# Ledger of designs, part 72: VH-VL binders against q9h9l3

Target 1, 176 residues: q9h9l3
Amino acid sequence: PRKMVAIDCEMVGTGPKGHVSSLARCSIVNYNGDVLYDEYILPPCHIVDYRTRWSGIRKQHMVNATPFKIARGQILKILTGKIVVGHAIHNDFKALQYFHPKSLTRDTSHIPPLNRKADCPENATMSLKHLTKKLLNRDIQVGKSGHSSVEDAQATMELYKLVEVEWEEHLARNPP

## First folded at step 3 (VH-VL)

Design e41 (framework fv_nivolumab)
Fold by OpenDDE, second read of step 4:
Structure e41 (fold): chain C 176 residues (1-176), chain A 122 residues (1-122), chain B 107 residues (1-107)
Amino acid sequence: as target 1 above (176 residues)
Amino acid sequence: QVQLVESGGGVVQPGRSLRLDCKASGFTFSRYGMHWVRQAPGKGLEWVAVISYDGSKKYYADSVKGRFTISRDNSKNTLFLQMNSLRAEDTAVYYCAKGSYRYDSTGYFDYWGQGTLVTVSS
Amino acid sequence: EIVLTQSPATLSLSPGERATLSCRASQSVSDYLAWYQQKPGQAPRLLIYDASNRATGIPARFSGSGSGTDFTLTISSLEPEDFAVYYCQQSYNWPLTFGQGTKVEIK
């Protein structure tokens, strides 16, 4: 069986008025929740909005941050050949300017059995925070400090594990 | 409850070395950045160093760069501060402080130890 | 480094009075400012974080306000146990820095 990793990224605002989402942190964990990668990343453009309340990124995180192109290479090396689990993962891939094969991608924000297990509408997009609380009885993204990509990646992996067998069978019958 | 207990302080001559330890309990140590903060007698607080939750990131105050090394052993819930080339101006109570945010080194100090006194005197 | 300047150096008040402490940053720290209380012979205690958030267990009489460069810690009605030294601290950039402290003493 293919190895699985979970990924979560934090983005800051660049460009005019900070409307461009640029990668500023990326965390990758393995099936057991062990951290494989966790780096602050320096965008190629000037940061206009750190979005700290949500991203958890502050100016001081950019001191000695890994340049984007270098970080991207490191991350892609880890992801290659893996099943990549994420929540609303299209945003992470967009920020990485990299798109993993659909057949090897698992998005916990679009897994009906997971929503069903959480007593949520199957076709609704639920937040990672909500699902984590409901299914894992764990509080993430607490306070105004912003998100922790490590914590979020771990939660994402654990959520997926709850429906892994069912969902993998479904995908085998219905390949994307 | 969260507890931080510093040890290793004492009197030492200038130019000598000293290592401080901080034993943590009451929280998941490996999830938080840890800091050293010092306070000279009758003076204010001065941040000294921080180490990330996994030890991969370290930052120092300019006053101690090149002389002090912060480290940790997550398996033992212990924070360390190796102080080399000590100077008179390093005389202070040294506090270990817990970072307030999980998996982040830029939060605040929500818990402090009782401190350990380091006196550098000839 | 970001320099934090606290004022006044000493504040002499009576129990029940309102205390207003100021912290000014040499450059903007957004809202990444904390306040600490330190009593003689004790370690500092976190009061306020992110400029206006009260830490766990901190009485409601403590409040923080401000953003950018100007911040204020307010004690609405001083209790006997509130007479201590108060420090502000920025977490916006390296190195982390503290103000020089304000001593709140009994008049």
Scores: ipSAE 0.724, ipTM 0.908, lowest interface PAE 0.9, mean pLDDT 95
Fold by ESMFold2-Fast, scan of step 3:
Structure e41 (fold): chain C 176 residues (1-176), chain A 122 residues (1-122), chain B 107 residues (1-107)
Amino acid sequence: as target 1 above (176 residues)
Amino acid sequence: QVQLVESGGGVVQPGRSLRLDCKASGFTFSRYGMHWVRQAPGKGLEWVAVISYDGSKKYYADSVKGRFTISRDNSKNTLFLQMNSLRAEDTAVYYCAKGSYRYDSTGYFDYWGQGTLVTVSS
Amino acid sequence: EIVLTQSPATLSLSPGERATLSCRASQSVSDYLAWYQQKPGQAPRLLIYDASNRATGIPARFSGSGSGTDFTLTISSLEPEDFAVYYCQQSYNWPLTFGQGTKVEIK
């Protein structure tokens, strides 16, 4: 038995005109939805655009934020050797500048049985918000003040659990 | 602030090709589906194409299938529309539009570019 | 494809009057219906999403209602800036489609 966690990250805009996406918050929950990690993270570069409508991050959150190098070390200690669940998770790994083995990665935006349960079209991807409403009858990411990465990580784990048995059996027969 | 800036429009002869670009800023481009919507002079809005946040899934209106190709470069925050075999009826202002829900290909459009005019004329 | 039919084609009203715009879908779109405002020479502007939610910065005089096949956009008291073309749009099924538009013009 391997341990499983779910992750969700938020990014802010850095670099020229805020075009670069830099990690600014990370939340990790365990199988039962308990919070293992939730910190605001200070990018090494000047923040040009907080993207607050989506990130939920404001200048005040950066005052006591953990520097990127330190936060990255803490996060990687939690992720290493575990099955990591996320929604469009390659964006989170990119922000962490981290490679996680494909065999231990579960992306709820690309799990066919989950998408079929939600009646997702073949040529489309479905948001965490839409999947959660359709399959769990719950509203997340409510309002215009930004997303809660804790809420998103918890919802992601619950969605994965709906197809866990079927999908793990598929992966055992068809290793990535 | 969110900005979507289209470029590449112009006058082109029937049967030729044209490429439209859309530069995005003010949001995490790699997290959102992106769309092209067009509007012929004096007419209504017509949805043209969508590309998923990671570029792996694409869908087109029947009027452009086989002639238009949507693509994106997430490292450059840029959306593209390659238009081949252009016809007079493709004459329109082409808008770049941002999908509303993070990682969703479907949705309403919360932000639009200013549009770029494509005129197909002999 | 899901066809959206807007009525009336044109509303001729004076400032201060109530405007009621209809959008009917050829099949159910649940609550996946948005409304946009467009002024000459400008890109469309989101007003209402998911049938009844006002977009950021949209005045309270704009409201949306309905579900399934029958949707309404209401402007409780027209301001001079509200004279424009209004489009409904469904995101329930592929391809995404718009209504043909309702023009709200000054009397």
Scores: ipSAE 0.302, ipTM 0.780, lowest interface PAE 4.5, mean pLDDT 91

Design e42 (framework fv_nivolumab)
Fold by ESMFold2-Fast, scan of step 3:
Structure e42 (fold): chain C 176 residues (1-176), chain A 122 residues (1-122), chain B 107 residues (1-107)
Amino acid sequence: as target 1 above (176 residues)
Amino acid sequence: QVQLVESGGGVVQPGRSLRLDCKASGFTFSKYGMHWVRQAPGKGLEWVAVISYDGSKKYYADSVKGRFTISRDNSKNTLFLQMNSLRAEDTAVYYCAKGSYRYDSTGYFDYWGQGTLVTVSS
Amino acid sequence: EIVLTQSPATLSLSPGERATLSCRASQSVSDYLAWYQQKPGQAPRLLIYDASNRATGIPARFSGSGSGTDFTLTISSLEPEDFAVYYCQQSYNWPLTFGQGTKVEIK
């Protein structure tokens, strides 16, 4: 086992005018892309806006959703002690109300070798969709039914594997 | 339903400052790059500035570099444009525009606000 | 900067006719090109992204084609609501740029 997982979360709008982002789905895959966790999560606050075009979440998904406090416990057990890969992963950790050690965190939106391989400017942040198309020749997040967090987590892991050797060496020499 | 609502436009004399706000709703604001695009009366569209989803990266059109500052507050779903040292040439309708790809600061614009008019005149 | 040149500046056509709009880039933008429609007093509306993908809610009569430096927006049969200004936009490199626009007007 590489002791490495990739995570992607989807959020819905809660609070006044739906401006607060609350966790509503989480997917975690292992190094080979196998699903370790994939659950809809019920926020503790009333959902004002499902943001379905991006989240893929509908009211029907909330019927059997795991309550936030239980889901959080399950997710943290999977993440603890592992290298966690994500794209813009700080948003996912915020939604989980969780701090993961920086030394064990890998954010594919902030890995300069990925932008270089994708022939992208260093002053740009590239989307997961864009990086996956340019580097893996694969289309993700297609259609108007929202994103698949499983697909996104799998793509994130594969992108990281492209730069894993050189980036781990860089981090060993330049610890965060 | 995605909404982008601009505010802060008005008439101002050359050399003065204005701040434009853009309030976003209907999507996870903290996951998208945000842009300002302007259009002078009777002219075409001109891209002004971008800010990455997390606020760490910014880029500006040469015409506004050193005078305009883009910023965002993800806790309030609000995008800002601080415009200093305004010139007659800055007279335009200013649009808040949402980047299309999650986490991407270089994209097309899938949603636009209604625009706010800024008139710089003596 | 990447300059986008649209042609013609104005297309004068009747409802039911085919409209073909060109956008040429000063250097390759791969397929990172979008098309927008703008009506007087309104914000632009996304029509086509990544050169050939139709945006949500956009009628099938709109199509985009091309790659590299030469791009085309086609409206197969003009409807009354299609008379507007059309802009192309590249997202390949900084700064992001728009073409100067093509006005499609009633004959």
Scores: ipSAE 0.000, ipTM 0.558, lowest interface PAE 12.8, mean pLDDT 88

Design e44 (framework fv_nivolumab)
Fold by ESMFold2-Fast, scan of step 3:
Structure e44 (fold): chain C 176 residues (1-176), chain A 122 residues (1-122), chain B 107 residues (1-107)
Amino acid sequence: as target 1 above (176 residues)
Amino acid sequence: QVQLVESGGGVVQPGRSLRLDCKASGFTFSSYAMHWVRQAPGKGLEWVAVISYDGSKKYYADSVKGRFTISRDNSKNTLFLQMNSLRAEDTAVYYCAKGSYRYDSTGYFDYWGQGTLVTVSS
Amino acid sequence: EIVLTQSPATLSLSPGERATLSCRASQSVSDYLAWYQQKPGQAPRLLIYDASNRATGIPARFSGSGSGTDFTLTISSLEPEDFAVYYCQQSYNWPLTFGQGTKVEIK
């Protein structure tokens, strides 16, 4: 298979009333699920809302976290030229302030064969948690400590592998 | 803290239209599906509609399909429900509810607004 | 659609007693079932998600169990503030559905 990685990011709230989503953790795994990158990232703006229930991020994680500009450079080196798999990946790219080529982007929240395998309607979107349970019989994002971006990236890659042959053929005939 | 605040409810005559708004704060609005759930006076909960995190997908209960339209503006953290051709049986408190699973339109509701009453009567 | 049937419709109990509420699904919903509490004039409040996980701030006396088609909400020792209506809800498939509710009232 082509060079392929899966990514998952966690964001915290910055800006007025914590409404801006800023990158605070990024995990990247390879085709086999091995971790290539996993760092807490310090936003350039003051953190107003850690969103800990979902992000898993606490003040302690910001101590010695990699500054955004440095982390962004490291991450983009890994992503450049590769097929990047993610779930609702536009949000991750937005947090990275990055535009990845659509031809090399795979979004598991917008792959109709995955919803079909999960017996879900065409006009619904499915969370990573839901698809992973239905198709891989595995529970992720369990408990009260927030999400593990490593676990999420690994699950995302495994989900994509279920439809990879079919979806790559579709994209070859219907370029984005 | 998470807050959902509904507005736009009121008394309207059958056949008319009404729009409900829901202002969200305290979470990444653009990462979650948003739902409308209603409750007729003295009755149970009825799911009405959902809109995906990015607004690209929508699903409706059969009772409102073709009459109600759900929409969102992620730049303003606001959810909308446009209700057309209102009927007496649409009388209910309408709740804005946040989907619990990131990017999932089929989750449970971890946060609810206070509700806004819609009364359809002559 | 997946139909959720709650039983009993009404539970008449005294403070300090154990309440056991049932929710049965017409087909398997795996563990994608939530429980809500609603007090008069208030919005519903999430109690339990994914069948057995307590939501943030929910007292330990509330517990959920079950999987597939049969689910139970247990309140180990009723407090005065627990007398309310309880709803189950499945998040497994479309359309989303609620049970009809169980009212827990003072005997």
Scores: ipSAE 0.012, ipTM 0.643, lowest interface PAE 8.9, mean pLDDT 89

Design e46 (framework fv_nivolumab)
Fold by OpenDDE, second read of step 4:
Structure e46 (fold): chain C 176 residues (1-176), chain A 122 residues (1-122), chain B 107 residues (1-107)
Amino acid sequence: as target 1 above (176 residues)
Amino acid sequence: QVQLVESGGGVVQPGRSLRLDCKASGFTFSSYGMHWVRQAPGKGLEWVAVISYDGSKKYYADSVKGRFTISRDNSKNTLFLQMNSLRAEDTAVYYCAKGSYRYDSTGYFDYWGQGTLVTVSS
Amino acid sequence: EIVLTQSPATLSLSPGERATLSCRASQSVSDYLAWYQQKPGQAPRLLIYDASDRATGIPARFSGSGSGTDFTLTISSLEPEDFAVYYCQQDYNWPLTFGQGTKVEIK
């Protein structure tokens, strides 16, 4: 059986108008919620918009931040061979410029049984914040200072654990 | 209830070393950055240092950089400040302060200890 | 570093009066500004964070406003226990910095 990890990334805006989403923080937790990786990451291009309200990233976080190429290597090393759980995880992989095998990916934003459990439409895309509140009775992403990727990764893993058995059985019958 | 209790303050001569401890309780210590803030007698507040929740990141004020080391033991809910090469201008009440945001070293200080006095004099 | 300048240095008022304290930053700190109260012989106490959000347990007579470089702490009606020193603090960038403080004293 493969080990399972959950990932969450925070992005800042780069490019001439800040429209490019660049990785600025990545957090990875194991099945128990223990932090395996949590680093601020320096994008290869100049940051135009820190998107602090959402990302939680501030200029001061870029002091001694890990260069993107180095961080990417570190992260990929951790993810290789693992079942990777995330929420809207395609955004994280895009920011990482890396795509994990679909058969080893679990996106909590696209798990109908999870939405059902939360009394949400099965085909709707619900926010991590909403699902966490409904199913875990926990508040995340509170305040104006942005998100915590560690907290979000932990919440994502906990949500997946609620439907793990059912969903893994489903995937076994219907491999992606 | 959140509690922070500093200890280790005292009178030392210039050039000597001193270690401060801060015992935390009433919250998940390992989830928060912790700070030291000092206040010279009759003066204002000066931020000294911060350590991230897991101890992996540290930042210092220029006035103490290279002389002070912040550390923590999450298994003991304890924050430390190792002060080396002490100077007269390091004389102050030293407060440990809890970072306000989970898994973040930035933010404000929502809880403070009572402080411990460090006096550096010949 | 970002320098925070508070004014006035001392504010002499009577109970029941309105107190207005200013904090000016040398550069924009957005809304990453907090206010603290410190009474003699005590540790500072958080009053306001994120420029205008009141900390838990803080009376409604305390309010914060401002953004960028100019901030204000207002005490609508001074109570006897409000006479203390007040500090602003920015967490926008390293190093974290405080203002020099404003002493609110009884007239």
Scores: ipSAE 0.611, ipTM 0.878, lowest interface PAE 1.0, mean pLDDT 95
Fold by ESMFold2-Fast, scan of step 3:
Structure e46 (fold): chain C 176 residues (1-176), chain A 122 residues (1-122), chain B 107 residues (1-107)
Amino acid sequence: as target 1 above (176 residues)
Amino acid sequence: QVQLVESGGGVVQPGRSLRLDCKASGFTFSSYGMHWVRQAPGKGLEWVAVISYDGSKKYYADSVKGRFTISRDNSKNTLFLQMNSLRAEDTAVYYCAKGSYRYDSTGYFDYWGQGTLVTVSS
Amino acid sequence: EIVLTQSPATLSLSPGERATLSCRASQSVSDYLAWYQQKPGQAPRLLIYDASDRATGIPARFSGSGSGTDFTLTISSLEPEDFAVYYCQQDYNWPLTFGQGTKVEIK
C-alpha cells in the first residue's frame, strides 16, 4: 500500500535583515492529490520580510495562523512513517526543524530518471515549474502573487508518479 | 527587499588567484540557484557559472572551466567565486545574480548585485 | 551553444519615437527569453521575462513578443531615461547566453 504524501512549504524572512527562513505555510497532499493539511503557520520569531512575491504570504494570513510548535506537531504526525515526496525537500525539513529518514524521502530535484526524462544535465537541477512544464505540459507558479503550496505539492506528487515504479525498484536494489 | 552585495574585486597579476564574495538578503537564499555573470570593459554580458540551491551541482562556461570554482554557504547567505590562474581576458566587472526559478540551476536573473571590478594586469 | 544575435547594433531615435529591438536565436528557445536594460555604470535591470511578461515596476511602454527563434522588444514611446544598452538572454539550454546588445541612443 502506498503510505506516501507530498509536501511543500513556504517560508518568510526572520532574524537580522530577514535572512533566516522560517516556516509560514505547509501543504501536504496524499497520493491522489487530495489535501491532508494546509495551514498558515506563525513563526516564533518576528517576521521581518513576508517574501510575498514568492511565498504568497501576507500579514492578514498571520492573524489566525497556527503557532509553529503546534503546527510542527500536527505535520510530523502526518509525515512520520510515510514516504515523503518533495522538491528540494531538505529545505522543507530544515524549516520544520525535522529529520526524516533518508530511506523514506523522495526528492524530485534529485531523482536521475525523472531529470533525464526532462533533459536535465547531471550537473544541474531543474525547478518544479520547469519539470512540470516539460513532463506534464502544465504551467504552475503563474503570476506575481506568490506560489500556491497546494499546487506545488500536487505537481510534485504527479511528477514522482511518472518514475515511481522505476525509482522504487532502484532503491530496493540500492538502499540509501 | 532583495539585496546582493559583491566584494573581493581588485587588481591582480596574471597567473594569480582572487576570491569574490556575494552576500544575499531579502529572499530564501537556500532555495535558488546563484550565478556569476561578468562584463569586460565596454563589452557585453557573459555568463560565468552557476551553483544549485543546495550547492551539490555546479556548471561553468567553457572559458573558465578548470580555473574558477563556484561555492556557497547557505548558513551565511553567501556565494563565492574562487578564480585561479587569472588571465588578462578575465578583466571584467563580476556580477552576482539570482536565478529566477525556485530550485533551478537555469533562469533569467531577477536581481543583480552592483558588481565588483577585477582587473588582471601586469 | 545557443547564439543570440541582436539587431540593430545601434538604434538612434528621438524622444517620443517607437523603438523596435530584435533578438534572434540560432535554435528554438521556446519562450525562455528575457530582456535587460543596462545604463552606464549600473548593473543590468530585468525588463521582460518568459518572452512577454513585464517585470515588476517596469513601465507599460516596454513590451516583449515572439517565440521560438525570433523575439522583439518594443518601447512604444522613448523617454530620455530609456537611453541604454538592451540585452536579450535565453534560459532554455546550457550554457546560458546573452545577445551582444543593442545600444539605444537619443539623437
Scores: ipSAE 0.274, ipTM 0.771, lowest interface PAE 4.6, mean pLDDT 91

Design e47 (framework fv_nivolumab)
Fold by OpenDDE, second read of step 4:
Structure e47 (fold): chain C 176 residues (1-176), chain A 122 residues (1-122), chain B 107 residues (1-107)
Amino acid sequence: as target 1 above (176 residues)
Amino acid sequence: QVQLVESGGGVVQPGRSLRLDCKASGFTFSSYGMHWVRQAPGKGLEWVAVISYDGSKKYYADSVKGRFTISRDNSKNTLFLQMNSLRAEDTAVYYCAKGSYRYDSTGYFDYWGQGTLVTVSS
Amino acid sequence: EIVLTQSPATLSLSPGERATLSCRASQSVDYYLAWYQQKPGQAPRLLIYDASNRATGIPARFSGSGSGTDFTLTISSLEPEDFAVYYCQQYYNWPLTFGQGTKVEIK
């Protein structure tokens, strides 16, 4: 079986009004939750909004941050050939300016069996925080200091593991 | 319960070296940044250094930069502070402090050790 | 670095009185401000984090308020065990910095 990794990214606002989401941190964990990658990333453009209360990113994190192009190369090397698990992962890929093959992508925000298990509507988009609390009895994204992408990636992987067998079987019968 | 126990303090002459240890228990040590904070006798608190949860990143106060090295062994739940080229002004109680946020080196200090006294005098 | 200035340097009060301690930052630290209590011969103890959140086990008489550059620690009614030195600390930017402390002493 293919190796699985989970990814979570934090973004800051760039562009004239800070409306462009630029990658500022990326965390990747393996199937066991071990950190494979965790770096602050320097966007190519000036940061207008750190979005700290959500992203957890502050100015000091950018002092020795890895340039985007270098970080992107490192991340892509890790992701290549893997099944990539994420939550609302299209945002992460967009920030990375990279799109992983759909057949190798698992988005926990779009897995009906996962929502069913959490007593949520199957076709609703539930937050990672909510699913994690319901299914893992774990609190994430607590406080006012923003998210931890490592924590979020780990939670995402653990959630997927709950429905892995069922969902992989479904995908085998219904390839995207 | 969270427990932090510092050791290695003592009396040393200026220019000498000393290593402090901090043994941690009661929490997932490898998930948190760890800090050293010192307090000169009768003075306030001064942040000294931080090491990230995985040891990949380190930050120092300007007053110790180039002389002190912070490190950790996650397999042993131990934090270290190697102090070289010690000066009289380094005399202080050195506290080991737990970072407040998982996988974040910034934050406040939710738990402290009892401290270990380092005295630098000729 | 961000400089935190605490006032007053010393606060002399009697048990039962209200204590109001100030911490002012040289620049905005948003809500990334903590308060600590330190008694003689002891390590500091966390009281407040994120400017206004009381740490676990801290009595309700302790409260924090403020944002940006101006912060306040309030002890609604001083208990004998509350006479100590109090420090504020910012974690908005490197280096992490403390205020110089306010000593709350018995009148």
Scores: ipSAE 0.027, ipTM 0.632, lowest interface PAE 6.8, mean pLDDT 93
Fold by ESMFold2-Fast, scan of step 3:
Structure e47 (fold): chain C 176 residues (1-176), chain A 122 residues (1-122), chain B 107 residues (1-107)
Amino acid sequence: as target 1 above (176 residues)
Amino acid sequence: QVQLVESGGGVVQPGRSLRLDCKASGFTFSSYGMHWVRQAPGKGLEWVAVISYDGSKKYYADSVKGRFTISRDNSKNTLFLQMNSLRAEDTAVYYCAKGSYRYDSTGYFDYWGQGTLVTVSS
Amino acid sequence: EIVLTQSPATLSLSPGERATLSCRASQSVDYYLAWYQQKPGQAPRLLIYDASNRATGIPARFSGSGSGTDFTLTISSLEPEDFAVYYCQQYYNWPLTFGQGTKVEIK
């Protein structure tokens, strides 16, 4: 059994001018892409900016949404002790107010072999949308209605699997 | 080719129950929210209920809340509407409608079934 | 609940004429507004989504515009098959709601 999951979170704007990113949805999938967790999450602070073009979150999603403290506890139980894959995953961990061990974290926005396969500069930060189109021939995050965190988590896991063997060997030789 | 086929409609007496089924094909059923929309004879469209892609979230119009229950079986690509305590005002063609957004229950309806007529009358 | 009001209730026109249909929301729905066409005995058919995007297979003579509370569906030159009832629908907030419909009929 593989102890690996992929995560993607959606954030809304809270605080002054909506500049604080607060968790509003979290999706977690297993190695095969099956959904382990997917909940809309109610921030403890007033939502100033739904950022709907990117987050896909609207007011209707907050009806009966899981309170942040409850959702955070559920999510952390799933992540703890597992290899967690994400794209620009530091943003997700920040929204969760959580520190995950670097040795168990895999960020598909910072994996040189993945960029190389996509004919991109190895040290560039490429978007999930671009890598998914180039390497999986799949369009994600289409239109103005925002992103699906389930779709993004699934794509992220599939992208990681393309370089998993090579990258795990690299990490074994060069521990973070 | 996306298809939605409703069944279970018929004539039923006030106060009785009826169950509608909607069989889906041509798309990944387990990835989309599903809706029921009804239309009384000669009247406009009224949204009835929605169920999320995984079945965990449900929302109802106030007119049917407490009487109707939406459910789904993703292994059979089938959507259900259990209608209890039926009233004459529930007489309508009931449409199964596919939500437009993958993994999101909100949205517009990109595909509709042919509809099934429910007549509540003595 | 967000109430959608369509006007006019009935629009009587001849083939080749331009049809302009209005949908007004009781509060802002941003651009989360769709238009459907329904012919007698048939299910509704999606025409426009996100206020202005044509659904797949919908002829270019159909166009949508607007944002916030005021929306318009335009048919630039009516064809015989366009005589039908048209409904707007908002998906900005629960419950999802439709307008009462505009019937486009032959004069």
Scores: ipSAE 0.391, ipTM 0.812, lowest interface PAE 3.4, mean pLDDT 91

